# Designs tried in a protein design chat: miniprotein binders against q56419. Part 151

Target 1, 326 residues: q56419
Amino acid sequence: MEGRTLEEVQEEVFKRHGVLVPKKELEDLAKALEEAGLLLTEKVEARLKEEEEKLKRERPMRLAGLSYPEGEREARAFLEAFRASYPGEGEEARVLLMPHLEPSRVPEVYGAALAALEKTPPPERIYLVGVAHRPLKEKAAALPVPFQTPFGPALPDLPALQALDALLPFELFNTPLAFREEHSLELPLFFLKGRFPEARVLPLLVARRSPELGEALKVVLRDFPGLLVLAVDLSHVGPRFGDTPLTRTLAEEARRRDLGFLERLAEGEPEAALAFLGANPTRIDGVEVVASLLPLLRERKGKVLAHRLDLEAPTLSAVGAGTLVL

## First folded at step 13 (miniprotein)

Design za59
Fold by ESMFold2-Fast, scan of step 13:
Structure za59 (fold): chain B 326 residues (1-326), chain A 107 residues (1-107)
Amino acid sequence: as target 1 above (326 residues)
Amino acid sequence: TEEERRFEELFIEAWELLFLGYQSGNPEILRQAIELFKEALEIAKRTGDPEREAAVLASLALAYYELGDFEEARKYAREALRIAEEKGIEYVIEYARRLLERLERLG
């Protein structure tokens, strides 16, 4: 309590339990509860240390039974239903941008990703780049363990991960706890493992712009070729994200920003995509991932397969999702 | 104590689910958080701990707010405020009043 600034307390709360871009009301209550000794106690710290040790062996499913079925047969039927939600044929992907939002909210967007995967030759490995929803000790991190799925464990590509670690100016395996509850990896991985059951994975999280990650990945991908997947959501608008209630004008602005961003990426112009957003007023969380991966995205032309701004009527809010192949 | 330990387990797990449900946009996860908060609430009531009771009620108000159930959010925020005012739990008073003010603006 004493001797600590409000910013330091809030950052510490979200460093252990929180989100990359927390909203004020959630932050304030979490901070107050921590200061009251009801959150982030020494017992919580001991539990987190134990959980961190467990993550050195494997990453268990967190969203099974919630966002996707736990059983293999049910999971397969679920995946096929998502594919059926998209009437198109897809395109072959060397780079795939897909969402990490709750899949049931944007089934046709995940269906478009599945359509692209159907036209893509099975890769030996998948570079799965998500957005950190918990603070990382460094700008980016990876967890080099099997990730459990209903289709069996997605095995890490240890040689490729070690090559990447060697090229970075920081320890790549720096924040295991950030992976314990990370939907931006788990939800895309469900679909990727269902389509490419033999592919190894590099599970990567970006918290802040890391140009050194993109430069290192360009080198590693040359030596260890594979499918690059950017698992990112687009606009976040409305009271749930700190705005006023969603209006037609705000929804139109969010759609315009989402599509303008994706279309510039499809032209092989990632710097133009970032510049188009400016200050990112609709909170596209893919910005930090795209900014980190510039060397891998430049001069790669492709196609936007799907886009949806999904309306949360109860919260008067919306989240954008899209599928882009490069 | 056994009940104190059970409260801590439920409360921390509920908060982890609240963050996960908020971030992923999955309302079923928020509903699971709510059920765990309700179990924690029963323990706080049974053990006669007004600070824990007020804290859980404020957390329930936030969980319902994130779910978009503004009526339940108001109900729990008002109850949290009532207990917090009676017992002088300042951080809950401040939080519940701000949340109720936000809810008045939303409808």
Scores: ipSAE 0.588, ipTM 0.820, lowest interface PAE 1.7, mean pLDDT 88

Design za6
Fold by ESMFold2-Fast, scan of step 13:
Structure za6 (fold): chain B 326 residues (1-326), chain A 107 residues (1-107)
Amino acid sequence: as target 1 above (326 residues)
Amino acid sequence: TEEERRFEELFIEAWELLFLGYQSGNPLILRQAIELFKEALEIAKRTGDPEREAAVLASLALAYYELGDKEEARKYAREALRIAEEKGIEYVIEYARRLLERLERLG
């Protein structure tokens, strides 16, 4: 569909029906089905306990054959195609912000991340910080097991994870099941493991702002240096996210909001980035991650390599994605 | 029963894929969820379970809505509402009416 045609449809919707902010349809139905006993049964609870026990050994691939190829050779070609989609050169990253949404929607943004990794010396370990899409018992969590990828298992950095756990006021390894289906770790990890096959990983999820996590990570990174990766998506706008249908004006506002956020981070001003979003409210899931990691982001200057607001014409919705090196 | 266990397995896996597809923005995952919901629907129809049938139809309506297929979403929402009204399944009535109202405003 052409953007011009989409804009005409959006204008017609607003003219006829006005602007409406719906509830999230998915959350409402899921809750009703749980209350009816159709989603949470005794057998489902038993299955989840069994799956939790399996996660003590390894984290299997969930998105292989869906978001990336299962075979190593095909996965390598897939990864190189993403790099080829970005025409620019990368820059060395001490901190990398990259997306975690479906890669095929924003190939040039993942390509920019790959370009940055090409300029980055191979790290001994990667601190991979994603966003919890399932409830956590604490503000943050980690899973200290091998994560399977088409390039082989990404091994946990057990000494660094243990050092981190020791500095936190809560148990770090608190919610294994939250990692069973977690694309904010699995999708970035595919690209990171493909580029740095020998690097160990600290797979971290943030559910709510944890300043103590950022403070502890600052200490751990001094003794266990590595690459810090923030795997976060930017603006979520439109009916698919419980918002009004996307218009040209709303899309430009989302782009401006995303870029203003990223540019302030690139200036080494993460508090200013958060304040900018506070003045311009949005569904950026990266807010909790950035707020948790303030001590690691202050006074680190860098560059925004790519940004895209990806449009879903059928749903009149969009998701922002960007690549930032610090 | 074995049929009830199979329904439960399909329905839960379909919902897990629906959440994953929605959150990651991958339409292939949403289509996989739809296929599993359709298998669950056949079991509900064969076993003559109107509550499970209405629940699956509402779930299919939502999956198609998240996929952006408004015509299929309306079709399944209308079927869910019809069965739910006949059998007094209140949560499906409430949900299906809300979704149909939303689909009318969007197109």
Scores: ipSAE 0.554, ipTM 0.816, lowest interface PAE 2.1, mean pLDDT 86

Design za60
Fold by ESMFold2-Fast, scan of step 13:
Structure za60 (fold): chain B 326 residues (1-326), chain A 107 residues (1-107)
Amino acid sequence: as target 1 above (326 residues)
Amino acid sequence: TEEERRFEELFIEAWELLFLGYQSGNPEILRQAIELFKEALEIAKRTGDPEREAAVLASLALAYYELGDREEARKYAREALRIAEEKGIEYVIEYARRLLERLERLG
């Protein structure tokens, strides 16, 4: 060992892997790594700095070959297969809520999102709001670089991003490394870029509720109109998420929470949607996004196109996913 | 050495895939993490490094736990515990025992 503290190792593992792990579990894993002689050294720190520098130029694909095909032709066929999985025609969206869960688990839900995009006029830009799965230095962040996709790079809307940054009380471009591995942006972006190849994107992450973000976005959207996409998953239940094993009662309760939440959003009542979740709002990862974007969701009526609570039988757990157009 | 550097690269990349797979809910990413951990395990065994071997075995146990493969998770956790107890690797002992207790609660 090189005399590094456990806290220093924990911080570096957290920064590199971007997972909020309970202190005890992270401590045990970090100590096993330290005892194996695989400490985070100056060489590893140099690689981390190099990765951050690369993110100033572009955001490469991380899930290509894993969650979607790398090649453009294969990616197109893959996307059309998801559309085919949904039997409906969709509805026009000014605001679209769609999942960021592994698409193969909820193909009909992604198909419903694609159906909505087919009925939606091509936007000049997409405000893509995901959930930070890594800590941000501020409540929200954006990365103003091209995001690679099998359909070509999704280009950032630099004027709109700069307008947003100017209205916020914090630096918007504050945590580039949080975007290196962020499926809540990459997975929805695959579908959005496939349908709207010419649209520019504002890739935004929310870590904590930021009313100032919603107020700023309302102003920016007036001057830079576009499609607002909330890329959020719904209920997370079971041992994989620190809960008891899934039962029929818990699954029914999760479905009730998901649908009650979505239905209230569809009535243009986002405060009622948040209140409906009661004391357990954090069981739906979209809560912080919805709470941040209240000014953009009020009085916008729409329709729930699809919902599924997907069972992970091996883990006795489930994740909810839905498609909502407003 | 070159093998020590290769172990480090494999282990770090496997950790990143483990966390990405668990967050996204993509079992194929977890399986890729498992394959990289298995490559790292071969290096640890070949170079006779019981501390690295125990750490990789504990990581495999966690990866299989997140995949929902409870039998493989128990197998790797028990092997990690065996080596850690023989060599006095205290934190791996604690981690492996806690993971086995969690697996018992699940069934």
Scores: ipSAE 0.294, ipTM 0.705, lowest interface PAE 4.6, mean pLDDT 85

Design za61
Fold by ESMFold2-Fast, scan of step 13:
Structure za61 (fold): chain B 326 residues (1-326), chain A 107 residues (1-107)
Amino acid sequence: as target 1 above (326 residues)
Amino acid sequence: TEEERRFEELFIEAWELLFLGYQSGNPEILRQAIELFKEALEIAKRTGDPEREAAVLASLALAYYELGDLEEARKYAREALRIAEEKGIEYVIEYARRLLERLERLG
C-alpha cells in the first residue's frame, strides 16, 4: 500500500466497483487492515521511495510478456495481427479515441485504431491522455521520462511538457508512483510506438475533471502540434462492476449508450455527449478525460470506426470499447 | 521474521496484480495474482496465522470471481468465512458474506 489515505481507498473501490463505499465502512476496513499490519510500514515505505527514485530515470514495461510480447520481432508480428483483424480502411486522425482494455479482448477495435494511424501523417509528438487507476495528488499528472516498449523507449517531449506545466495552477509532475502500473498509458503506447517510432510522447493521466488542463493543452498544441490520443474504455456493466447480472436488454442499453456518446463526439458536440450519459455516477471509463478536454473536442467532426461490447459470460459482465477519429 | 516479510511482499504484489488484472481485463494477470496469493496462503498456514490465512482466502475468492471461476470463488469464500467466524475476524466475515451473496445471484 502506497501511503494510502481513506480517500484513496474509497477512490480505488469506486474505480473497481463503479460505486462509492460509505466512509464509515472504509474507516472500519482501514482500521482492520492497520491492526492486521497490512497498511504501509517503514519497510514498504522504503521500497516505494526506491521505486519512485527509479521512476525519475525511466518507466519500465509492466505488461510485457502478459499483454504483449517482450521481443521486438514478436511485438511487431503481434501488432500486425491486430491490424489484420480489422477489415476496413482508416481515416486521418487529428484526435484519436482508442481503448486501454486488454487488447486480446477487442482486437478489431485496436485494429481500427491502427488503420487510422496508417492514414495519419507521422506526428512529431503524441499527447497520450489516459485514466488514472491510482490516486493522484492533483487532478492530473505527467511523468517526464522515457517509457520502455518492445520497440525501444518512447522519449518524453520535455519542452512541450514544461510549457504545459508552466500554464497549470498545479504541479504537473506530482505523482510518479501512479505511473508504475498504468495500463491506460502502457497498452495504447505499445501500438502508438509501433506505428510512430520517432514520435515523442506526453504521457498524461486524468483522475478528476480539470478544465484548466484542456485550456492549457489548447495553448500548448498551437505551439507544439501533435496527435491527441484519448485512451478510454466505454461502458462497464454487470456484477463485476457493482451492477445486476447482464441481460440482453442491459447489453443493448450499454451499446446504445456507448454509440450515442461516440456519435455526439463525432459531431463535434462533447457537451452533448456528456449530457447524453445522464447524471453521475457514470459507467463510462474516461468521462473525466472528455470533460477535461472539451476545448480540444468542440467543433471537430469525425467518424466512429469500430465499437464492441466485450461480453464476459462467467461473471455476466461486459466492457465497451471503441475507436473514434476526429 | 523473514517469512512475515515475504508474506507481506507477496500479498501486496498479488493485490496490485488483482487490481491491474481487473481494470485491464487481462485474465493472465489475474492468474498471476492467484499464484502469488497461493504462495502467501502457504506461508500463513505454516506460521499459524489464522487472520492472514482468512484474509488471503477471501482475496483468492475475489480473484477467482474476477477471473470468472465461480466455483473456485465459492470454495475459497466459504473457507475464508469458516476461519473468520471461528476467530472472530469481523472484516473478513462481512466481506466473505457479501461475496457469497453476489455469487448466489449469479446462480
Scores: ipSAE 0.294, ipTM 0.702, lowest interface PAE 4.6, mean pLDDT 84

Design za62
Fold by ESMFold2-Fast, scan of step 13:
Structure za62 (fold): chain B 326 residues (1-326), chain A 107 residues (1-107)
Amino acid sequence: as target 1 above (326 residues)
Amino acid sequence: TEEERRFEELFIEAWELLFLGYQSGNPEILRQAIELFKEALEIAKRTGDPEREAAVLASLALAYYQLGDKEEARKYAREALRIAEEKGIEYVIEYARRLLERLERLG
């Protein structure tokens, strides 16, 4: 992160987990501005170094006042409104797949996740696995500090994180700056902390498939049982993601691929889910997470509680989101 | 100067919000980026820095494009192009023309 250009960051994200990060409008301008000396300066590099040091103590809220309310009372009402948006009953989750897309766009999908959490006994810890939107020095990373939320700090499960680190062939706590602005952890954590205020958290990011992470997690979960949460979005289609304007055919393909992926996971067949996607032409961002966690997903049957392909009419684009319990 | 420092802080923060808003799909974050770009624009205008002014205008055009606000995107892209052509700022000329062509194709 120190001294890297915005183009290098975007390129690495695309390479690592197959999500198409647009290089069209955003990246072209960002690169030109970097070359003009307007985006990457000595002052920016110094600021990143200071922020990295602060992340050794805590991870502050970035999306409070933007994606969720900052105050605890308002945050509680907000969470309850999302639960109310889903008319169904949940089911107990040993593994929960939920989105990290802006919640206001898919309230019923987050509501389904909340319904599942209502049926789930309070865990001592949550293994929260998100998708790295910034480069990691290794295939995966964790940040062993309190994460601030409107419901109080989500405390790290230090013994479980240390046990995990000991089993991995790389340093787990390798890229603190990647956690500074990471919505794939912050947005699900808001809902999880609101429902399970006493649970400790293992905040994990996957950048590239890491079978060793899944093998290590299987061992750690036996000694430190908890709820496994995969915080992943589904299809990303349309001009905002480097595609042509959304058509009925493209939307139908996105829905088919989203549901086919989730249904195979629900049958306990994660390898079949990955094979079904092939080259991932609709850009489901969960592929590297699922590929890393295969040992935890095999032979676990469950149910798809909700799915939505949310349309962005102004951009002629769409993003898929779903809730799956295993 | 203090003004140059403030411009840099606003411009960098606006770009970080632009990427965050794009990736999370939150239009409110894009709107916040736009407000910071507008503050940076006032500094560039007051300090008489045409390259910074053109850069911010191009960035505003992109932010509005990401919101799907084609008319605001077109307005800012045209203003960026006007200043860039007058002052010979090639990378803004190239970017603004390309964005205007894209907006024309989208209707």
Scores: ipSAE 0.607, ipTM 0.805, lowest interface PAE 1.6, mean pLDDT 88

Design za63
Fold by ESMFold2-Fast, scan of step 13:
Structure za63 (fold): chain B 326 residues (1-326), chain A 107 residues (1-107)
Amino acid sequence: as target 1 above (326 residues)
Amino acid sequence: TEEERRFEELFIEAWELLFLGYQSGNPEILRQAIELFKEALEIAKRTGDPEREAAVLASLALAYYDLGDKEEARKYAREALRIAEEKGIEYVIEYARRLLERLERLG
């Protein structure tokens, strides 16, 4: 079709599939593969319809055997090893910021999160807010089904999810397929379920700034108190992320940016934290989550328990990760 | 055909794992994507489909690039470019050249 643009192609892929939107630097290849008939076939459409139907019942594990062990016993030992990687004590969390990148890269940061969970009374429910790595039909979404883990299914808090949905100007349960492959929920959930096996979960994804989500969550948390978890990574720098090769100077800038952001959140000043990031806020994937949850973060003082800029030497790239309790 | 269906299944799953491995930063997931791309490559070769073969080779080049294996990335990118130039597959030519330029900057 003459005049077909990348935007039109991506919109059609999103309408039909709700998934498979590649990293920006790969958009042209994805479009070309679609034009070659490799992405938009009847078989792809049939498979995605089948996967969407499965997601009405449960969300299966995707990273089991890859990022964490499949068996419960092995998974328990894995958690204990991560806790042992952090030599400090935790602090009680009402709000926990933790990473969602590959845990083996930053074991002490996940260990700090586990230490905080040890000091935290078992919550009845966890509000788990991750970052959408696939497009959503709305600014945010949730999936109201059991999420499978090696410790058994993490059950949805249906009354709290329904209360949240009722307060939002959009349908909360709007993009089930976006949850099929979402590590920003699955990886933190592994640790949270291991520590709080009885807690129900509200699995939430943020794609774009949604102040209405933060306002609605503030209301729901009054009636349905629980632990708020922001599952976000910090700086993404280097060629793996479409940037220049990492230098000592760029790594120091990234560390300073991460810590300045976290320290301002710890002071109860989330607007100052966002302002501190300046012209490159999207390099920290948690920006849209923090911007959406401002009402829940203001005037909450806390402590940065851990921070690491993990260097990926083969790609000359780095990802920042931190644990913050509020 | 059954082989065309198997190619599509492998190729889609490999790309989903490639993006998941890239986004999560897990090299084992990238290695699994590479395994599935290699299976898809064998099907493309057996069925004599140069466009699918070039697309898989370009995909392997990106997977190795994300894994930090610059030499394997160059090897697959060059092979993708060779086939794409021979057959006039413009999108693979453009992609492979861009990736080789990126690899040159990395040294």
Scores: ipSAE 0.357, ipTM 0.750, lowest interface PAE 4.0, mean pLDDT 85

Design za64
Fold by ESMFold2-Fast, scan of step 13:
Structure za64 (fold): chain B 326 residues (1-326), chain A 107 residues (1-107)
Amino acid sequence: as target 1 above (326 residues)
Amino acid sequence: TEEERRFEELFIEAWELLFLGYQSGNPEILRQAIELFKEALEIAKRTGDPEREAAVLASLALAYYMLGDKEEARKYAREALRIAEEKGIEYVIEYARRLLERLERLG
């Protein structure tokens, strides 16, 4: 309307017409189809049982040909193109925070992570901590099998995984199916394996804050030193995530929360980073990972290399992504 | 039948890709889900199964909305509603009407 700001117009549309929420619509339709017998529970369960058996030996690529090239040569060229998208030189990382959303949406943020890896001595192992997008039987889980990549299999660090399992009050290898389709591990692993082909991996998922995981990891890292990678996305705002349509003010709030979170982590103050977010109204998914890993992040200073809030204009939604070295 | 089994395999795989595409924010995964839904749609049409046809059309409408293609989402939602109303498929009628009402108001 004439004389109105973009935010006022979008807020009026929300108030008058409501929003289409893809998360709710996705879940509602899936439920209706299951109740109608079209997404058959028996067939889903049989398929999952077969895939669970396969996961005892290896974790196959799910996103090859979709998020990255399947062939090794094409994958190498793809990775180098992401590095080229970031004009900076990077910094050495002992802890790396990088995103796990679709890389093509934030190429400069993945490029910043690659720049940091260029300055980092090759680790013997990588502790790759992602966010569970499927329920886990416990607060955290790991899968002790080779993860396939276009650069060859990323081999599990079995001694380090067993040492971690022994220190935890729950079974670490508790939900293999959660790893079948898990982009928060697969997408960062593509870049990490491309840069450190000899490094073994501890693929870890966090579903809920687990302070015991951070305490155990601090002990294991002393005996099995390696690179710690937090594969997390930042703000998730807009109707796609069950929120109001994105306004300029909401986008500014998301950027402020993303950067304030990252800056406090860069000062070695992870508790301050969590406190800054409060109730986490823009849904930074790294909160549960950071809350679990507090002993590994305290007093470790570093630098934010990149940040972007990536807009999905058709859905009036956005996802924040950043690269932080500690 | 062979066609019935193929529909089920395509439809389940398409829904798994739809969830994966939603979680990762990858439009290529959504496009792959759409291709599998379109294959399932042709089977539903050939076998004369209006419930399966309406269900896959509703799924296509959602996939296109998630991809950001509002016009294709409206097209598939309208077709899903048409078949569902003709055949009395209540859950598709309810879903498609809500989706169309919101898509029309959102532009």
Scores: ipSAE 0.421, ipTM 0.823, lowest interface PAE 2.8, mean pLDDT 87

Design za65
Fold by ESMFold2-Fast, scan of step 13:
Structure za65 (fold): chain B 326 residues (1-326), chain A 107 residues (1-107)
Amino acid sequence: as target 1 above (326 residues)
Amino acid sequence: TEEERRFEELFIEAWELLFLGYQSGNPEILRQAIELFKEALEIAKRTGDPEREAAVLASLALAYYEMGDKEEARKYAREALRIAEEKGIEYVIEYARRLLERLERLG
């Protein structure tokens, strides 16, 4: 394999097909398709064109029957079970930080988020900011269509999305296929729609820090007030993330960094939270979102309701998750 | 034909779920990907296609590795390597060897 070949193929696949293939697996996937006699370029293109066309009308559920029940009644019971997993009281949120990790791994953390939503007046709209797990053509993106949930479709706030698009130096609706399989939006949205069924949504993805996004959102929120939700996970440590096997010391360091980050955000000091992490050695994936949203987070005091470092014993790895109200 | 089209559908869908499961860390999504790969594997075996069989076995090894099931990952990686060596499928040989080396380092 030539050094530049993998990056060129990855970029071409993304630009043409909207699919991110990990570099280590990209050549193997391409060769597996070719060697298996699949030469599936036209079929893959047709399938992705069909998905792209469908995304012009709606965003279908991808995780129904897997991460949450697809039936409305069962979904409601599931959501209430997560609320019951957190024995504490919530607090009213103007800004909510919650995880997007598989809910069954950190039920009490999602329960804390539900407790906060219970104390929060129903917003007319939710600014749901997740982390892009696929490359975006720009630093951030949105998809202005209904997102299907077991509780009915979460409708887009088209006037607010258009106002946001007009204030940005880039096209906001730039990578629709990145939303096809995006758990950082789908999993939090399940809980948010269950709690606030009438709220419209602005589904936003951040790939790289975008100060212009935060500045534009500050203006839009003034004209279109709503609940800001940061759907981010915290530390990622251990062999699954390219690190050494999890030790007590590494786990303690991950917890210290997660909590130090959240506590500084709770004091209304997002720049201090970023500075505390330095080079981000435990790989907190919320840094790009926080760095993009600085104007919305400054001088907002709040409370850390929950934190867990979820240990994956088989891989000797861990992922941090937390709930923060501002 | 119909079986060839079914293999293609299963294989592509399984890989889409594998990427989603890998990124989210959700074992149920990874298990769903594994089930689709296993269905594709049966088609490759029935149709006597060793290249498709080796590709699916290598994919299963990766899926089990991401799920943290090192024993199943080793099993499928070894089977993929055996078929790939018999048929001279170089990309599977290289991939399976690298995965087995990673599994040895992790223990």
Scores: ipSAE 0.005, ipTM 0.419, lowest interface PAE 10.6, mean pLDDT 84

Design za66
Fold by ESMFold2-Fast, scan of step 13:
Structure za66 (fold): chain B 326 residues (1-326), chain A 107 residues (1-107)
Amino acid sequence: as target 1 above (326 residues)
Amino acid sequence: TEEERRFEELFIEAWELLFLGYQSGNPEILRQAIELFKEALEIAKRTGDPEREAAVLASLALAYYEFGDKEEARKYAREALRIAEEKGIEYVIEYARRLLERLERLG
């Protein structure tokens, strides 16, 4: 675009489309979009402003008819089929770690989460912490509006969100557009709303580690007790994620990293879990969430109910998923 | 300009679906992105805009790559490269060559 540097163009594409594309591919793509005369035109900016205004009222479903059924009856049957895919019984959760990738790829893992929710007393509210797949203006963000689901709207816990906002050194409601297309909240919320239809929700996204978020949440949870849900995927390996093609050895290493991370969390040792991952923390998107929530995870013992490394043979890539109860 | 507006709408929505499908690992969303890119490609061809055509072809190559259809990804990447080389569209040349190199490593 005239008057703009490539770095500025890349930053805008990054803000618009997220971060899973390797930097060189993103750069080349930004140049192609600029060449086509489409990047950040007045039309794109007008569309973004319109979408941001809509998000002040509600967060509509984006994945209905794609990742889960639109109709309530069909959605209920779908949820029960996922529960049936896990042969075990659950455990009561005060903290639940569950995935956010496409449910059909890891049905037993979502089934394990549903089993845990069956054993858990209905909470008044759910602190749903996902991973930002689009840049945030701050380290974390929330969107204080109803989130639509096939089971009805998941209502925000406005008093708890306001209490949280007051304790943070940054504005919590800082990037509404990041929530327009955010599967790390929408997919777990489908299952959570299906099991706890009356629970209010605090929809939270973490982009970078924020110790102040964990400190603030510890205070808010005292006055507004609820279920803490970490909606995170585990290992991301292979060319789809800018890595080398998956081999048997790399797959075994990914499984070992996933399980070692989860087992250390289950022992109530989140610092040990982070240390175990070593110098490659970005391969597990849950790292920034766990690092932010340390005060809430320390000395909570629990159990890993399920784990799967889902292989994507065509791209020689894989994503790890697990269910952990604390 | 009506067709230019329609192209922009399709291209932007296709990109949103491409990244959503990529991030969630949902092939149905990737299929929808591919469908919208194909509609945009027809508009670029009909309006005789080689720079938009090359950009859409490169986007289709990436979408098929993420979908796991390596043959279609190679086909679209090669066509994007052909047009980009004829017209001197350096950015698409670099992008298409890199994607083809990646596809070669995958076999």
Scores: ipSAE 0.006, ipTM 0.471, lowest interface PAE 9.8, mean pLDDT 83

